# Ledger of designs, part 143: VHH binders against p49116

Target 1, 238 residues: p49116
Amino acid sequence: EGPLLSDTHVTFKLTMPSPMPEYLNVHYICESASRLLFLSMHWARSIPAFQALGQDCNTSLVRACWNELFTLGLAQCAQVMSLSTILAAIVNHLQNSIQEDKLSGDRIKQVMEHIWKLQEFCNSMAKLDIDGYEYAYLKAIVLFSPDHPGLTSTSQIEKFQEKAQMELQDYVQKTYSEDTYRLARILVRLPALRLMSSNITEELFFTGLIGNVSIDSIIPYILKMETAEYNGQITGAS
Short names: E, the ipSAE of ESMFold2; O, the ipSAE of OpenDDE; V2, 0.75 times the mean of E and O plus 0.25 times the DockQ between their complexes.

## First folded at step 7 (VHH)

Design wa4 (framework vhh_ozoralizumab_d1)
Fold by ESMFold2-Fast, scan of step 7:
Formats: C-alpha cells, sequence, structure tokens
Structure wa4 (fold): chain B 238 residues (1-238), chain A 121 residues (1-121)
C-alpha cells in the first residue's frame, strides 16, 4: 500500500526560545526541552498509521517510548539547541554540587553517566551525518516498537515497524549506494536508546515543570492538544 | 466555552478532611485525563494528583500519597479529590485542570477559578 511516512514527516523544525540567556537557567532548559517534546509528539500524531492504532494504544505506545523519541530529537536538533553548551553547563553544575555536598555521590555518578551516554549517542549520530529522512525512519522504528509490556495490537505495531525498517533500507540503499555498511552502522546505535533512563532525562531537562509531575502525566494532555494550542506551545506566543 | 468549576474548600483543623469537587462542561470529559494542582501563597503551581480516562489509574506525588484520593464520575462530568490527614503545608488554592504543566509554558491550559483550602488551628 502507500508509504508509512510522507515528505511532511521528514520536516522537523524546532523553534527555540529567544533570546538565549547569557547564563543558562532551568527555565530556558525546561522550555527548550518542552518544545522538543511537544514537537516530537505532534510529529507522531501526524502519522496516519499511528492514528489507526486508536487512542488507547497510541497513548500507551508514546508513554513507553517518549524518552527514545526525545533523545533522537536531541541528536537531530543538537545544533539548533546548542545542546553541547547545555550539557556542559549541567556537568559544571554537577561538579560544583560534588564539592558542596548538595547531592549524593551515587546520584551524581548516575546523572554523569547518563550525560556521557547522551553525548556519545549524539556524537555518533553527528559523525554518521544522519539526514532528515534517516531520522524520520529511526523515530518511526522506535515509535512502532511492539515489545513494550501491556501493549494491545502488537501484530499491527510490528507490521508498521517492519514497514519503517524496509523503507529506511530502501532509502539508504538508493541514497548512499556506495556505502554498503551504512544501514548497519545506523541501526547498531538504536539499542543505546533503551539504556537511557527516562527518570534522569526528566531531572535534567524538565525541572521547570509543576512539582514532581512525570512526563507520563503530560503525554495524554499533549496528545489531545488542538493544532492552534500546540502552535502556541511551540512558539510561546499567544 | 470550556469551564471547570471547583468547590468544597474551606477552613479545617490539622488532621481533618475535605472533599473537593470540580464540575466540567464544554468538552467531552471522558476523553481527558484530569488533574488536581495547587498553589500555596507566594509559591508556584504544584501537581497533586492525576487520573486517566476511566478512573482505573491514578498517581500522586510522595507529599500527598496515602492521604489524598482522586476519583471521577464520567456520567456526571465531575472530578473529586478526597483529602485526609490534612497538614498546614496543604494550605493552598486547589485547581481542577486538564493539564499538569505550569501556566507560563502552556497556551490553553484549562483551569477553573480554584477553591481555597486553609489548614490552621
Amino acid sequence: as target 1 above (238 residues)
Amino acid sequence: EVQLVESGGGLVQPGGSLRLSCAASGFTFSDYWMYWVRQAPGKGLEWVSEINYGGSSTKYPDSVKGRFTISRDNAKNTLYLQMNSLRPEDTAVYYCARSPLAEQFLKGDYRGQGTLVTVSS
């Protein structure tokens, strides 16, 4: 039948809060991350195959994979976000916290290891020069993961994932015909996404949200957001 | 068009109980997760509970877990918050909300006017 993704699904444009402050603060980081999260979920909602799964299934699917989608989005938008600057500021803050005994050593170690894994992932994607089509299909592969516990319609989800994999293979073979091993180099990077803690991602990027609210709580709201409301979230204008 | 109307707040002694209600109109209530959020005097918004579409799944922060219970009646388009073992630090304006996010980051964050809960001797 038709392709899983259209050219419109390749477009992934993050609008950053302006201006960037001279010294980074938690509000700027949280707003930037929230915009990327909203963009990622709006992207998923726009896929006909995703909508075909029904509201209960697609909400459960996004709740299971949001951290993988968000991390791919961080890698894809690393330059526009100045992600390396954000991560450097966080690392500096953590090193100062060790000296001041503001956080436990075990917690600081966990957070630093997460940042190093994130930096390694983003650097590997940059070194591979992953293009917009490849990012769109990688996001589709992680979105349509049939192996999360509690999912319904797992056979249909698996078919959509296989379709994403096949369309990615076709694209890479046609576009990068002289690089026989490119697809393998790209796909071997994906398992690292499952090893990244969603709890640590929340602590690093979403500290400005209400109290201890989790991204799991926010996802159903974002998925029900109207287009006009969504555009207001992305731009911050109203 | 969308309206959320909270009620049930008041003055209560420490250790007491209150039940808050929120009447929803202007949207399909059963299609939305619902939240209770609060704002203590001079502080930011704090999320205090969430409930899924049908009421089968609820979540609470540690500050209220075991003391507060969220529930919903989709036939009546009403959200509830049962608050037990109230503490002075629970003093706040309580809002019924369709979004857990802080106002400064959201457009269309639908909240009611709130209901004041004061826990004092």
Scores: ipSAE 0.236, ipTM 0.634, lowest interface PAE 4.5, mean pLDDT 86

Design wa5 (framework vhh_ozoralizumab_d1)
Fold by ESMFold2-Fast, scan of step 7:
Structure wa5 (fold): chain B 238 residues (1-238), chain A 121 residues (1-121)
Amino acid sequence: as target 1 above (238 residues)
Amino acid sequence: EVQLVESGGGLVQPGGSLRLSCAASGFTFSDYWMYWVRQAPGKGLEWVSEINYGGSSTKYPDSVKGRFTISRDNAKNTLYLQMNSLRPEDTAVYYCARSPLSQQFLKGDYRGQGTLVTVSS
């Protein structure tokens, strides 16, 4: 019966690969993104309500929402990642490519629109000064989304989502009592996450010369991973 | 299902030539920059060449410039690497790679299984 999330779910600490290279490269970006993805999935696994839904439902939920969880993680960890520097480098490179080659114009345009949406989302979250509790509940609302195609146990998922929304409301009302409309400003940001393409996120963050694996294919493996193996992934230690 | 299948590797004597091919499937080939990268025994991956969407722009490191030529046939979804004046130092597994964005910063998001090139007398 207790709360959906505990204080342990507020802690979300990303450890970056070190040292940062003089010039950004695909390997550094991929390693950083992978650490964030693994951290996000481990966070989801730690929620008792999530565990109670069962392995098959857990896999389906994360496959449906990993891009939304990842994007929330990018916003939350933007300063630690120097995300603005990474995105600026990608945008500059993409703009130069557009000038040189029209044969890929539609693809470049899609990628650039995705980057602009991501930048705008992260900037809006920074402007709102979203705290760790608010991020934890926003991730829970996204995770327990009953409306993705192909899901089972949708009534129980919906109940957990409603519980997340209620606990977020109680937290915001208590902590930011003088800002009556803060919750509304936060929640209206969430629909934008569903407009972002998971395929383009994979192209920007999860590519490398060793990256011939889809996020969909690794999700079941990560969710079944032992704690020691998980710790090796997020710290870069093997 | 994205697939890149390299072929054309083999044993050749120093000074010889080989042409590598990469057959692409499962995606719109003309939307991607294409790369050749290689890995010599016991060494890391080395960028060998890159080509833009239409084939009008190509780049090479000094180690292969003037000896290697990258080209593509978008109608056949095929990438090529013409290798001339081969040296023992060119011995490596050669991989075909794709990227939605070009250049040093993004070298590829998908690689094939590779084709072995051995240059030995």
Scores: ipSAE 0.000, ipTM 0.199, lowest interface PAE 13.6, mean pLDDT 81

Design wa6 (framework vhh_ozoralizumab_d1)
Fold by ESMFold2-Fast, scan of step 7:
Structure wa6 (fold): chain B 238 residues (1-238), chain A 121 residues (1-121)
Amino acid sequence: as target 1 above (238 residues)
Amino acid sequence: EVQLVESGGGLVQPGGSLRLSCAASGFTFSDYWMYWVRQAPGKGLEWVSEINYGGSSTKYPDSVKGRFTISRDNAKNTLYLQMNSLRPEDTAVYYCARSPLSDQFLKGDYRGQGTLVTVSS
């Protein structure tokens, strides 16, 4: 069949809430993160191969990998988001929480380690100067992961992952022909995504969700949204 | 037109019970996770419960766990909240909702008008 991804799947444009407050707060961070999450899920649901797997498989895949997709999105959109400023604000809030005895020292250490790992990942991607095509295929590789527990139809998922890997290889070899080892440098970054806790990501970026609604419960809703409804959420136009 | 209509609220003494209902229309009810959210006087919205498509999976915050039970009847397009061992702190307007409840980009169209629950001796 045709290529796994089209040029439309390379376009990944995050629209930030405006105006940016003078002092970052949990609501602004949550809205920014929610827009990125919505964009990431809409990106995934637009892939014909993903649609072909069916709703149950689609929900299971996204529940298993949303943190990896979200982290790749943070790296890709780090400049647009001013991610370093957001992370600094989160760190400042955590340091104040220690002083007020609101969080345990062990929990704060876990969260700070997660922030450090996230910063290292984003810095490594920036240093490699990953382009839009490479990000699209890396997202496809993590989306079509056949090795998550509880998945069915894993053979088809594996075939789509292999197709993503082959198309990434073809793209990199043709576009960066003088850099023989570029693909290897890119691919060795992916295991780090699996070391990052989705629970800690949720705490850092989605604390502003009213009533502590979980990302796990939000995923089925976002995947079922009509295109017009989705566009209204991410652009604020409706 | 998406509509959610809550009912069953009222005045009850501490330790009492109430059953809330939410009648859904304008969408395929069985295709959506559903939520109960409450707002106490002078406070922000607080998530109370969630339920998956078929009712096999539910979740609660510690504040209501063991006292509240969410359920659904997809044939009747109706969501329920059974509230037992009610406390004065449970006094709030209760809303049912179809989608994530971020005030930053989600409008009130995904919540009903609410039903008032007052727990007082």
Scores: ipSAE 0.000, ipTM 0.169, lowest interface PAE 13.5, mean pLDDT 82

Design wa7 (framework vhh_ozoralizumab_d1)
Fold by ESMFold2-Fast, scan of step 7:
Formats: C-alpha cells, sequence, structure tokens
Structure wa7 (fold): chain B 238 residues (1-238), chain A 121 residues (1-121)
C-alpha cells in the first residue's frame, strides 16, 4: 500500500578505488565495475517488495537482469567513474589486440559494437538528464521483469513492475510537468538494455576476476551476504 | 557441510606476535580465495588480508601492511595469519572467510566462529 521505493532507495552512491592509476588496467577496471555491481545488488535486496518474493525468486531475477541493472548503474555513475576514460582505455586495449592478432576480427567487431551501444545509451540518458528518482524507478522496472524464463511468482513480479511504472509516471508528471513526452522518451530507452550481451559486459569489465568465476555463479553469494558485509564491500576495508 | 574453524587467538602485549590458523573442510579449499577479516568491539567488519588460490598473490590494507602475513597450505586445507608488532587497535575477533572473488569485492560467502585477539597493557 505504501510506495514501492523509499527515499533511501533513490540514494545510489558509488565509491571509486583511489588513486586512479596513470594507465588504466584490467584490475582497476574490474574493481570499479565490481563495486558498482555489488552496490546494484545491495540496492535490489534492500527493496521490501523484492525481499517479499523470497530468496530463490530474488536470485533468479538478479541473474536474469544483472546486466541491465549494471548498465543503468554505468549510465547513472558515468561521471563518478569517468566512464568515458575507462571505455577509451578498453578501446585502446582492443586496438592493441587487433595489432597483436590476440582476438578474431569478428569478436573485436562484436565487442566494439557493444561499446558503441553502451556509449549511445549513456549519452542518451545524460542528454535526457535522468535524475536519481528516475534511475531508481527504471532499475525497479528492469528488476521486476516477469517475462524471464524459470521465474515463480510472475503475477506478483508483474504487479511490482506496474507499480514501479505508475510511481515513475506520477513523479515525472509532477516534477517535469511542462515536458509531456519525457516519460515516453525515458521508457523507450529500456529495450536497448536487453540487446546488450551480458557475456560481453563480463569480458569488458570483469576480466580481472581470479579463476573461472562468472557473474552468474557469484550472484547467489552476494545476495546472501549480511548487511554489514555489504557495507564493507561498498566502501572497501579501512 | 562447509566448516571454517579459527584458532590461535589470545591475550598479548603491544609489540608481541600471534599466529592464527583456520582449518577448512567440506569444500575444495584450493578453489577459493581466502581472507582474514576482523571485528573490533562496537565496530563493523574490516578486511585484514587476502590470498589467491595458490598463495602466489596476497594483499593487505595499509593498517596491517608490513606487520601481518597471510599464507595457506592447500594440502592441509589450512589458512594462516602471522601477526607481528601487534598494537592495541588490532584487538578484535578474527574470522577466516572464503570467497570466489578478491577481498576488495567480497568479504566472503562463509566465515567461521572467530578467534579473539586482545592486545593490552
Amino acid sequence: as target 1 above (238 residues)
Amino acid sequence: EVQLVESGGGLVQPGGSLRLSCAASGFTFSDYWMYWVRQAPGKGLEWVSEINYGGSSTKYPDSVKGRFTISRDNAKNTLYLQMNSLRPEDTAVYYCARSPLSAQFLKGDYRGQGTLVTVSS
């Protein structure tokens, strides 16, 4: 009966590793991305509606949408992350990989197309000047997607998604009352998130993970962590 | 079942040394990054050290760097923390933890019951 999200769920503050190295490397990029992924999962598990769905459903939802949440997080935190600098470093690495014949031309093309799609998405969000409330509700809309295979409680998930859409509409109409088409421009950005490959995101941002660890395999562990452990990981150890 | 059992804590004077051990069972120890984390009275959980699968890579925060050394024996499923030049601010319950990721990202998906280290006088 209350709102889907509280003001605490609008707050989304990323703390970057310091200092930024003179030359970006896979470890710095991976640490930065991991902090954002961790913050995104902590954000999701803090939502009472999400908690109400139960552990198994929570795991399935986040496994299905982590790439969408992560990409929205990249757009929201693009300035804090200096995302343009990170993407430029990745592009430079790919150019060197082409020169050294370390990757096939087809794979490099796929990765470059992914980077350009990501840049286009982040630029479109920046151009729209998406605020913290709008980002919170967009993340809620992608989180509560009832159409992923293997989900239980799909009717309840759909109701939470509809509630997120309704509350976003109410917010936009009140806050941006003179821009009658703003909501439509914002919502039409979301389908592009599903066209972005989670495998390519993992290769770009998580290559510094040790061993054969996939994001899919770690999601259940991150979601089971205690609140104190979450807080420690967001800020890093003192 | 997964078990982590810490030992080696105790009361020690400032400048003293202690060696902590963590006995692991119920999983393939060599498949996991291992960590030492601590919790001082009334404080949150603090990362103390990390070690990769084979022991070739270790990391420490500045607060313990040069004083603490993490190591592991995969044949014995045991994690160690050698603590030298102990300070009163090192007083805490020390936990070992396992994780599929480095400690900069995760403090572990499972931790033991802990071992108390008190540095006083």
Scores: ipSAE 0.000, ipTM 0.149, lowest interface PAE 13.0, mean pLDDT 82

Design wa8 (framework vhh_ozoralizumab_d1)
Fold by ESMFold2-Fast, scan of step 7:
Structure wa8 (fold): chain B 238 residues (1-238), chain A 121 residues (1-121)
Amino acid sequence: as target 1 above (238 residues)
Amino acid sequence: EVQLVESGGGLVQPGGSLRLSCAASGFTFSDYWMYWVRQAPGKGLEWVSEINYGGSSTKYPDSVKGRFTISRDNAKNTLYLQMNSLRPEDTAVYYCARSPLSERFLKGDYRGQGTLVTVSS
């Protein structure tokens, strides 16, 4: 009966490490990406429907979709992050690496193709002028995906996804009444998120994490963090 | 599944030498830049050496330059670190690490379990 998302779930404010260095480095990129990841996890954890599924289901859902949530966050926060500048610097580095050693051209090509796909996705979202409500519901559709292997409570997850779809439809029809096909144009962008490799996302944005730590392995820990710890990660303080 | 297994650590006197090895499996070894990183007792991780895909480019910090040599054998999926003129400050756990993106991502995306090197008189 109540809406899936409240006004608090539409708010998505990324606080960047300050200042941006003159020359981009692993630490700045990793800190920026970590703040976005923590903000995304905190956002998901704050949804009552998500909480109702229980810890095991919550962990499985986020482990399955973190890359999709993170990519949507990159698109939403692209201007705040100066994402185009970060990606341009990475591309320049990769092109210089090709000149040095031709034996691994296939790996560099794979990473460059991922960057191109990411740029294309972010550009498509910008051209559609996706607003904060639309981003919130797209993230909810991605989060409540019942089709990932190993999930329990799939019927309840599907109901929450359908609720997210219906509330997005209601919002778009009322807010963009003149654009009959806007919802279809938005939804057709989502399949591209599943084609993006989470391993390459980790290599581009989370290489600054030390030890044999993958995002998949730290997700249960992040989801158990106190609200104060989340806030500390988002702002880089406290 | 990715595996990096370091070996060759041990106790050695100052001025001595050790050769570390890292056996890689579960991925295409020749597609990755390889790194040696170390962690001394009570200190953070320190980058020790890097090597490109084919072994034609190597880089070292001033702390080990001229004393350590990184090399790789892509046919054997093995990374090496030849350590000469060892000093007490070289005492650390040494980790083998991989990265697809060279020196820009100095810490690598995956590390092994490490091998302990103790330099003591």
Scores: ipSAE 0.000, ipTM 0.160, lowest interface PAE 14.9, mean pLDDT 82

Design wa9 (framework vhh_ozoralizumab_d1)
Fold by ESMFold2-Fast, scan of step 7:
Structure wa9 (fold): chain B 238 residues (1-238), chain A 121 residues (1-121)
Amino acid sequence: as target 1 above (238 residues)
Amino acid sequence: EVQLVESGGGLVQPGGSLRLSCAASGFTFSDYWMYWVRQAPGKGLEWVSEINYGGSSTKYPDSVKGRFTISRDNAKNTLYLQMNSLRPEDTAVYYCARSPLSEKFLKGDYRGQGTLVTVSS
């Protein structure tokens, strides 16, 4: 009933930690990434269609797609985050880890390849000048992916994904009527998100998590947080 | 308007030495880790060396460890690579970079035009 997303779901405002340190550190990078992750999960849990799937399905979907949502969020918020500066600082932190511990040349190449893929993805989205409405629907398309192993409501998830695709098409055709192929250019960017390793993303952005907890293990707790606690996390009040 | 300009390449005999330079402009050089990468004919990009902000920490792959030395002069905005005991397999175009590179390197401001090093008798 009605549109999949409202104007409320198009708004995606990241509030960065303040003050920004003179030299970026693991704590600042982790706090920034955590705020984006929490904002992304709060965005997802606010969608009525997502809520309708139930708690178990919600947890399974977010566990399967958090890296894709996070990467889309990085692209959307690249300027407010000064993402290029953060990536340079991550490279520096990675070098410090290599100095202390032995890492294989193959592992180093994998991480460098991941950073390059992330930069290329963000650059492609910037060149296409993806707007907030388009980002909202791209996030919905990846969130409502029926093809992840272990999902129990695949027919309903597929219905919501198709609805997201239809509403994106309607938006693009009305807003960018002069560019017949814009939708195709946007949609062909999405497969690249699945080439991004969630384990490498976690290593690069979330090394500062207290207690060495994995993103997979904290997802159920993030999704269960009370609204006030959630707001405190994403507005920087914590 | 970031620019990286490599120089110092040339033809050298096996066992010889060369010193490469990279002149950086358009950014605060001392705020960045710097890298040397190379590309041999018909091969992908290979990471050669890295150096931290102040030059106190460096790293090399086994292929060049003990033979190559990376250094920097932040007052001159210049990066260096001292190459000793050169081997035919070191023949490549050498690039200065602000970030680590993969074989699918972004074409842009992170990399200069390169300088050719040929090791042959």
Scores: ipSAE 0.000, ipTM 0.103, lowest interface PAE 19.4, mean pLDDT 81

## First folded at step 8 (VHH)

Design kb1 (framework vhh_7qbe_3; at its last look DockQ between E and O 0.86; V2 from the best seeds 0.00; counts 0 for: pae E 3.3 > 2)
Fold by OpenDDE, look of step 8:
Structure kb1 (fold): chain B 238 residues (1-238), chain A 119 residues (1-119)
Amino acid sequence: as target 1 above (238 residues)
Amino acid sequence: QLQLVESGGGLVQAGGSLRLSCTASGSDYAMGWFRQGPGKEREFVASISRSGGYTYYADSVKGRFTISRDNAKNTLYLQMNSLKSEDTAVYYCAADRWGRYKSPEYDYWGKGTRVTVSS
């Protein structure tokens, strides 16, 4: 059996909406986030092992881990997205809601803490200087997580996760041979992803676009979407 | 496509110092310095990660050269101290698109700047 990931899976290029507005409005933020989400889902779909699990299992996996994949994507694309600016804009928009007394004090705190967690995670990944290969393997490890409730084929999922871990290990040992503890430093960041609320992420990045539709509900549609169709939307919007 | 432009090369006496600069059109890359001496193959000199947190040096320059970067200025530096005649070369700036500070293959290259160390 061949490797879980190939060089084609290392490519993860996010195209931002153009032109960038002077003021980052909700639409721009949502569009940017949607593009990242679609890119992440289609990345997963491009993995033969993912395809081998079948449509039902695939959908279940993505539903379980989309927030983690999205967060890794934010970290990986932080610079091209100007993530700090986006997050600042989100905070500014939230200020309006606060002024209008639409949010409770507890909710405000939760949202602000979530934003802080996102920023800290992305900063930590930047400090580690995670490269494209490492991101690909980390995403695979997160994708093929067997510990989500309700999954079928958990043994196979576990095997794929192990394969991803082994390939990452081999890569790190080969590329960064002098840094004996790099693998451990990288892997120890993964638990932080589980601290992220998918609901809050959805509200922050997607509320302006999907309205009452949940990310969970659109995942099957995204996974069935042709890449060409997605690319067409990107080019058409520019 | 990333553009890289080296500067700071020149003539220096053995034991002297020189500082090279490389201006990049972007900062989201792991970067490195290479050099090619007369009649020699291009060789690795030093590399630095995107954030600057990790550096790597060839044994021949370790302790004498320092690689650094200023991402706000999109500039890579190579401080060369205690220069030797064998350091005479054209020095090239390079960047890795995958962010590998120990890249097996760099994607972008500058045109180089000449450093000559006299005896």
Scores: ipSAE 0.837, ipTM 0.924, lowest interface PAE 0.5, mean pLDDT 92
Fold by ESMFold2, look of step 8:
Structure kb1 (fold): chain B 238 residues (1-238), chain A 119 residues (1-119)
Amino acid sequence: as target 1 above (238 residues)
Amino acid sequence: QLQLVESGGGLVQAGGSLRLSCTASGSDYAMGWFRQGPGKEREFVASISRSGGYTYYADSVKGRFTISRDNAKNTLYLQMNSLKSEDTAVYYCAADRWGRYKSPEYDYWGKGTRVTVSS
């Protein structure tokens, strides 16, 4: 009955593997991305409204939206991750794949367009100075999307999304009262998230971790992890 | 935790100018300046977003003070022009961990730098 999110849900601290290597490699990129993924899943699981939907609904919901949550996490953590440096390293690896005939020209074009869209999205969010409260509400709007196929509690999910939208509106109007159009400017960024391909995200950030196993397949196990195990994955502990 | 160190305070004649600096141990914060005059409560002066795209000023300093930041140097500035005796105060640098350029509550505070405006 209270607010959808509390201040504990605004906290979103990513720690990077240390030390950063002089030349970024696939293992550093994959470990960095894995920490962000687990941080994002821990965030989602901590929300009382999410917990109230039940385990089967939770799994279906996260399988549908994990890439959008991950992409919002990339934008939120772009500076601490040195994301522009990571993307540059990925582009160099793609150029090597062309010279080794590992990817078709059409696939390379598709992947490069995805990288460009990701960079544009992150830059637009930085230009808007999206704050931690706004990111938390945007993630909640994305998480509680009732229009994914196979969901069972669609009316309740829709009510939670509407509550997230209302709380974001109230927050923006109070905090950015001199900027009447800020809410509209941040909401029009959300459609770009639907352009992000989960398969390409896996290829860009998770090739060294997953191989032949998709993130969709491991989500039930991630959601069942104990808090201590999550903290180990977020910080890179064994 | 975030460390904030102010500098640049001192004595200045009314009508003069002074520039305050605040060095931070990190740059991913919205920041602001506050001041506390003799016998007064601490009051807001100015604030700035992480990128500098949003600024906000108290009415008493609007048009005379300019807040800015240099993120390459992790440094916040307050340029104070046309100083009045009423501007005499200890000036504090503050940071909001959530990135709110108008924050109801700041998380990190410097120790302050004293500004005295003489007639």
Scores: ipSAE 0.373, ipTM 0.725, lowest interface PAE 3.3, mean pLDDT 86
ESMFold2 (binder alone), look of step 8: mean pLDDT 85; pTM 0.874

Design kb10 (framework vhh_7qbe_3; at its last look DockQ between E and O 0.01; V2 from the best seeds 0.00; counts 0 for: pae O 12.4 > 2, grease 25.4 > 24.2, placed apart)
Fold by ESMFold2, look of step 8:
Order: C-alpha cells, then structure tokens, then sequence
Structure kb10 (fold): chain B 238 residues (1-238), chain A 119 residues (1-119)
C-alpha cells in the first residue's frame, strides 16, 4: 500500500523561456504553456498508482482530465509565469481582432468569459494560499476521477481518488491544526475546473503548437516519451 | 538559491518598539520569524502565508508582535511592540518553499539580526 504520493511528486518547478520579451508573442506563450503541459504529464506519469492502471487507462484518464491538471498548474505557477501579463496580452489581441472584424463577436464573448473564469479561479487559489502539498493532492484528486465517460477500471480509480482525498485531509489537519475549515475551503474550489473548456484552452495557449493538432490526439505520444525526451520538453532543450 | 537578509535589529529599552525587515533575493514563499536567545534553542515567533492572508504567532508574542509582508518589494516585516528583556535574541527570517504558513520545517534561513532589550 503506502502513501499515494511521495515528496518527489510534490516538487513542481516550471522553468520559463528567458528572458520574458518586452512584447509577448505567440511563440513565448505557446512555449511557456507547452513546458507546463509536459511538466504536468511527467508528474502524472511518475505516480505509481497511475502506472498501475496500464497504458490504455492512463491515456483515457489524461484525455479526460488534462485541462483540469493544466488549469491547476496555471494557478500553481501563476506568479512564475506572470500569468496576469500573459492573459492581459491575449485580451488586448482579441480586442484588436474584434475591432478589425477578424473574429465573430459570439466567439470572442465565449473566449473572454473563459479568460475571466480562469482569472477568478487563479485568484481564489492564491487567496487561499494553497501550498505545494495541497496542489499535489488536488491534482491527484482530479487525475483519478472515476466520473468520466468511457473509463475502464473505475472501481480502482475511485479507490485511488479516495486515498488522495484521505491523504489531503490528514495532511491539512496535521499541518494546519488550528484552521479547522481549511479543507472545506480548498475543496469548494474544485468544481470550477470542470467548467473550463479544453478547446478554448487550446486556442488561448496552444495556437502555434504544430498547426491543427489537438492535445487529445498527442496525449498517447506524450505519455510514451522517454524520460530524457520529457526533460528536454520541460526545459526547452530538445 | 534563495537569500534572505535581515535588518532593523538594535538596542531598545523595555516597553519600546522595533521593526525588523527581511529582504528576499527571489520568489515569494511562506515566511516566518524565529529567534534564539542567549543559551536557548531557536524558537518560532511568527509566520505568514504567501499572500499575507494567514498569520500565526507564538503565544509568548501574540498581541505584541505583528508579522506582515510587501510582496511587491519581496520584503517581510516584524513589528515588535511592548518589548521585554526576554525578547532579547538573534532574530532569523525563514522561508518555506512549499508555501506552508504553519510549516514544521523551513528550507531557507537568513543570518539573523540582533535585538537587545535593556531594562
């Protein structure tokens, strides 16, 4: 049995393309987002419980939850990424596009609403001062969600999710013993993740990745990468 | 590596006030103040969350000391009021890389600043 996560799963260090350009461009945003995506996938793959589910189940789980993991990663790394600056640049670009009649008003409204929801989520997580252990357990809870359609081994996935929930509860009670409502305040943030659109996340952060390839289609490749290749993608060295 | 530099220590009379500062060379962390008096072990004084929204104090200083931070300047403060001779110590700034404002162990430490309270 043993704990679901170890200290190696708590580390989550994003390295940004350096230096930040005076004027943000699609290449910088896409490279930054790609590093976070690969860091998130490496994190998930390193978990023994995830490895135990087998390759087909792993692919199905990650396809179902990658946007939630990515969004948690954005919140966790918001300060290192200067996420507020990135989102402001995206908003300015979208406003210029509507002024030039390049995009439909309905689509721009959908994208702006998504940006606002993302900003609100990240701000709420920052106000709660979610720590690195709490983020690791929250990511495990969203990773091991049995609720997604088409999953196999849902009984085992549910047991892993329950274990993540129990370990988070034990951690919060031990670490923050005088803050009796901390766990509840943290957990009520999770429903917002399911309202995030993976398609809009792709448009915001992955437009220049490699043309018209969805994240869903490349997930099996990402999960099969060798460790050295992962490290290159996370650091931008490969 | 994160570097922490304390300042603001000095000699004050009992009942007086003093404000300590700690500047960080890097990214924001959950932060704390510790102290080590003559012939004593290092002890917890106060801690503050990454955003500043959560604070925690040792019983011996509660109501007299106030921890705060200015994240735009990467600076941590400890306002020390109603000082007692028992508060005489070297005060250390500390940071927890995981963001735990009630951390059992801190990863980065400053070299300390001396506070002497004369009676």
Amino acid sequence: as target 1 above (238 residues)
Amino acid sequence: QLQLVESGGGLVQAGGSLRLSCTASGYDYAMGWFRQGPGKEREFVASISRSGGYTYYADSVKGRFTISRDNAKNTLYLQMNSLKSEDTAVYYCAADRWGRYMSPEYDYWGKGTRVTVSS
Scores: ipSAE 0.559, ipTM 0.829, lowest interface PAE 1.9, mean pLDDT 87
Fold by OpenDDE, look of step 8:
Structure kb10 (fold): chain B 238 residues (1-238), chain A 119 residues (1-119)
Amino acid sequence: as target 1 above (238 residues)
Amino acid sequence: QLQLVESGGGLVQAGGSLRLSCTASGYDYAMGWFRQGPGKEREFVASISRSGGYTYYADSVKGRFTISRDNAKNTLYLQMNSLKSEDTAVYYCAADRWGRYMSPEYDYWGKGTRVTVSS
């Protein structure tokens, strides 16, 4: 029943906290990350196909792929966020907080490798000059992934993913007709998302916010938030 | 666990002004003010982002109340101007890890400070 995505789904505008501090503290990083997370989930919620899956199914879906969506969001908003600076700050904060008796060398290695993977992924996407439409479709493909365990309506999810893929293909063919292999080139970036740990992402970007509450547990609430409430949150508008 | 302590409540005449303060013991979470009037449910008043760059107000207080914060002092403020009798309530300071500004589901709550507006 029509296209999976419309032009309205291409818009992905992240508003950063203001003012930006001279020193990127944990609070600034966490708030920035939270805004991106909210934006990503509300973007998903704005898709009619997503809504059609029902609350339980779409919640499960987002729980399964939030890290990938978040990462794509990081890539898409890397310039606005000054992501490199944020990541550097995160590393500094981690170094300052490392306790030899609490954090093992192996854990430190895992965290640092994760940061490296994030940076490399975002750099790779920047090198490809991925545009807003392509990001929208890539996010949709990631969102409507039927291969997560525990999902219901997997056939429908698969159909939506195929639709996203087809629309992306059509868009790329139309917009980048001179680059025959662009579609393949951008799609092969998706596997990198599956290499990233949601737990480590949560630790890096949401330290100080999570406490005993996980992103997983907050997702249902975020998805139930009114758009107006979210907009008010980021713009101060009431 | 974050501790929140409100202060600044009291008796004020209608049309008057009052400034509430809330001191937090921990990180500067997203912060907000709620109030509960006599026989009423707790309602959202105002909230402010962690950075202080964004504020949100209930329609009933918009233009009259101003929420602000001093992160260096770990203190939240609520400047209340043009107070009305209907503003009489116990005012609660709240902190949230996720910036759920208008939600009643804040993570931490103060004990409240009473504001009474006389006609």
Scores: ipSAE 0.000, ipTM 0.248, lowest interface PAE 12.4, mean pLDDT 89
ESMFold2 (binder alone), look of step 8: mean pLDDT 82; pTM 0.838

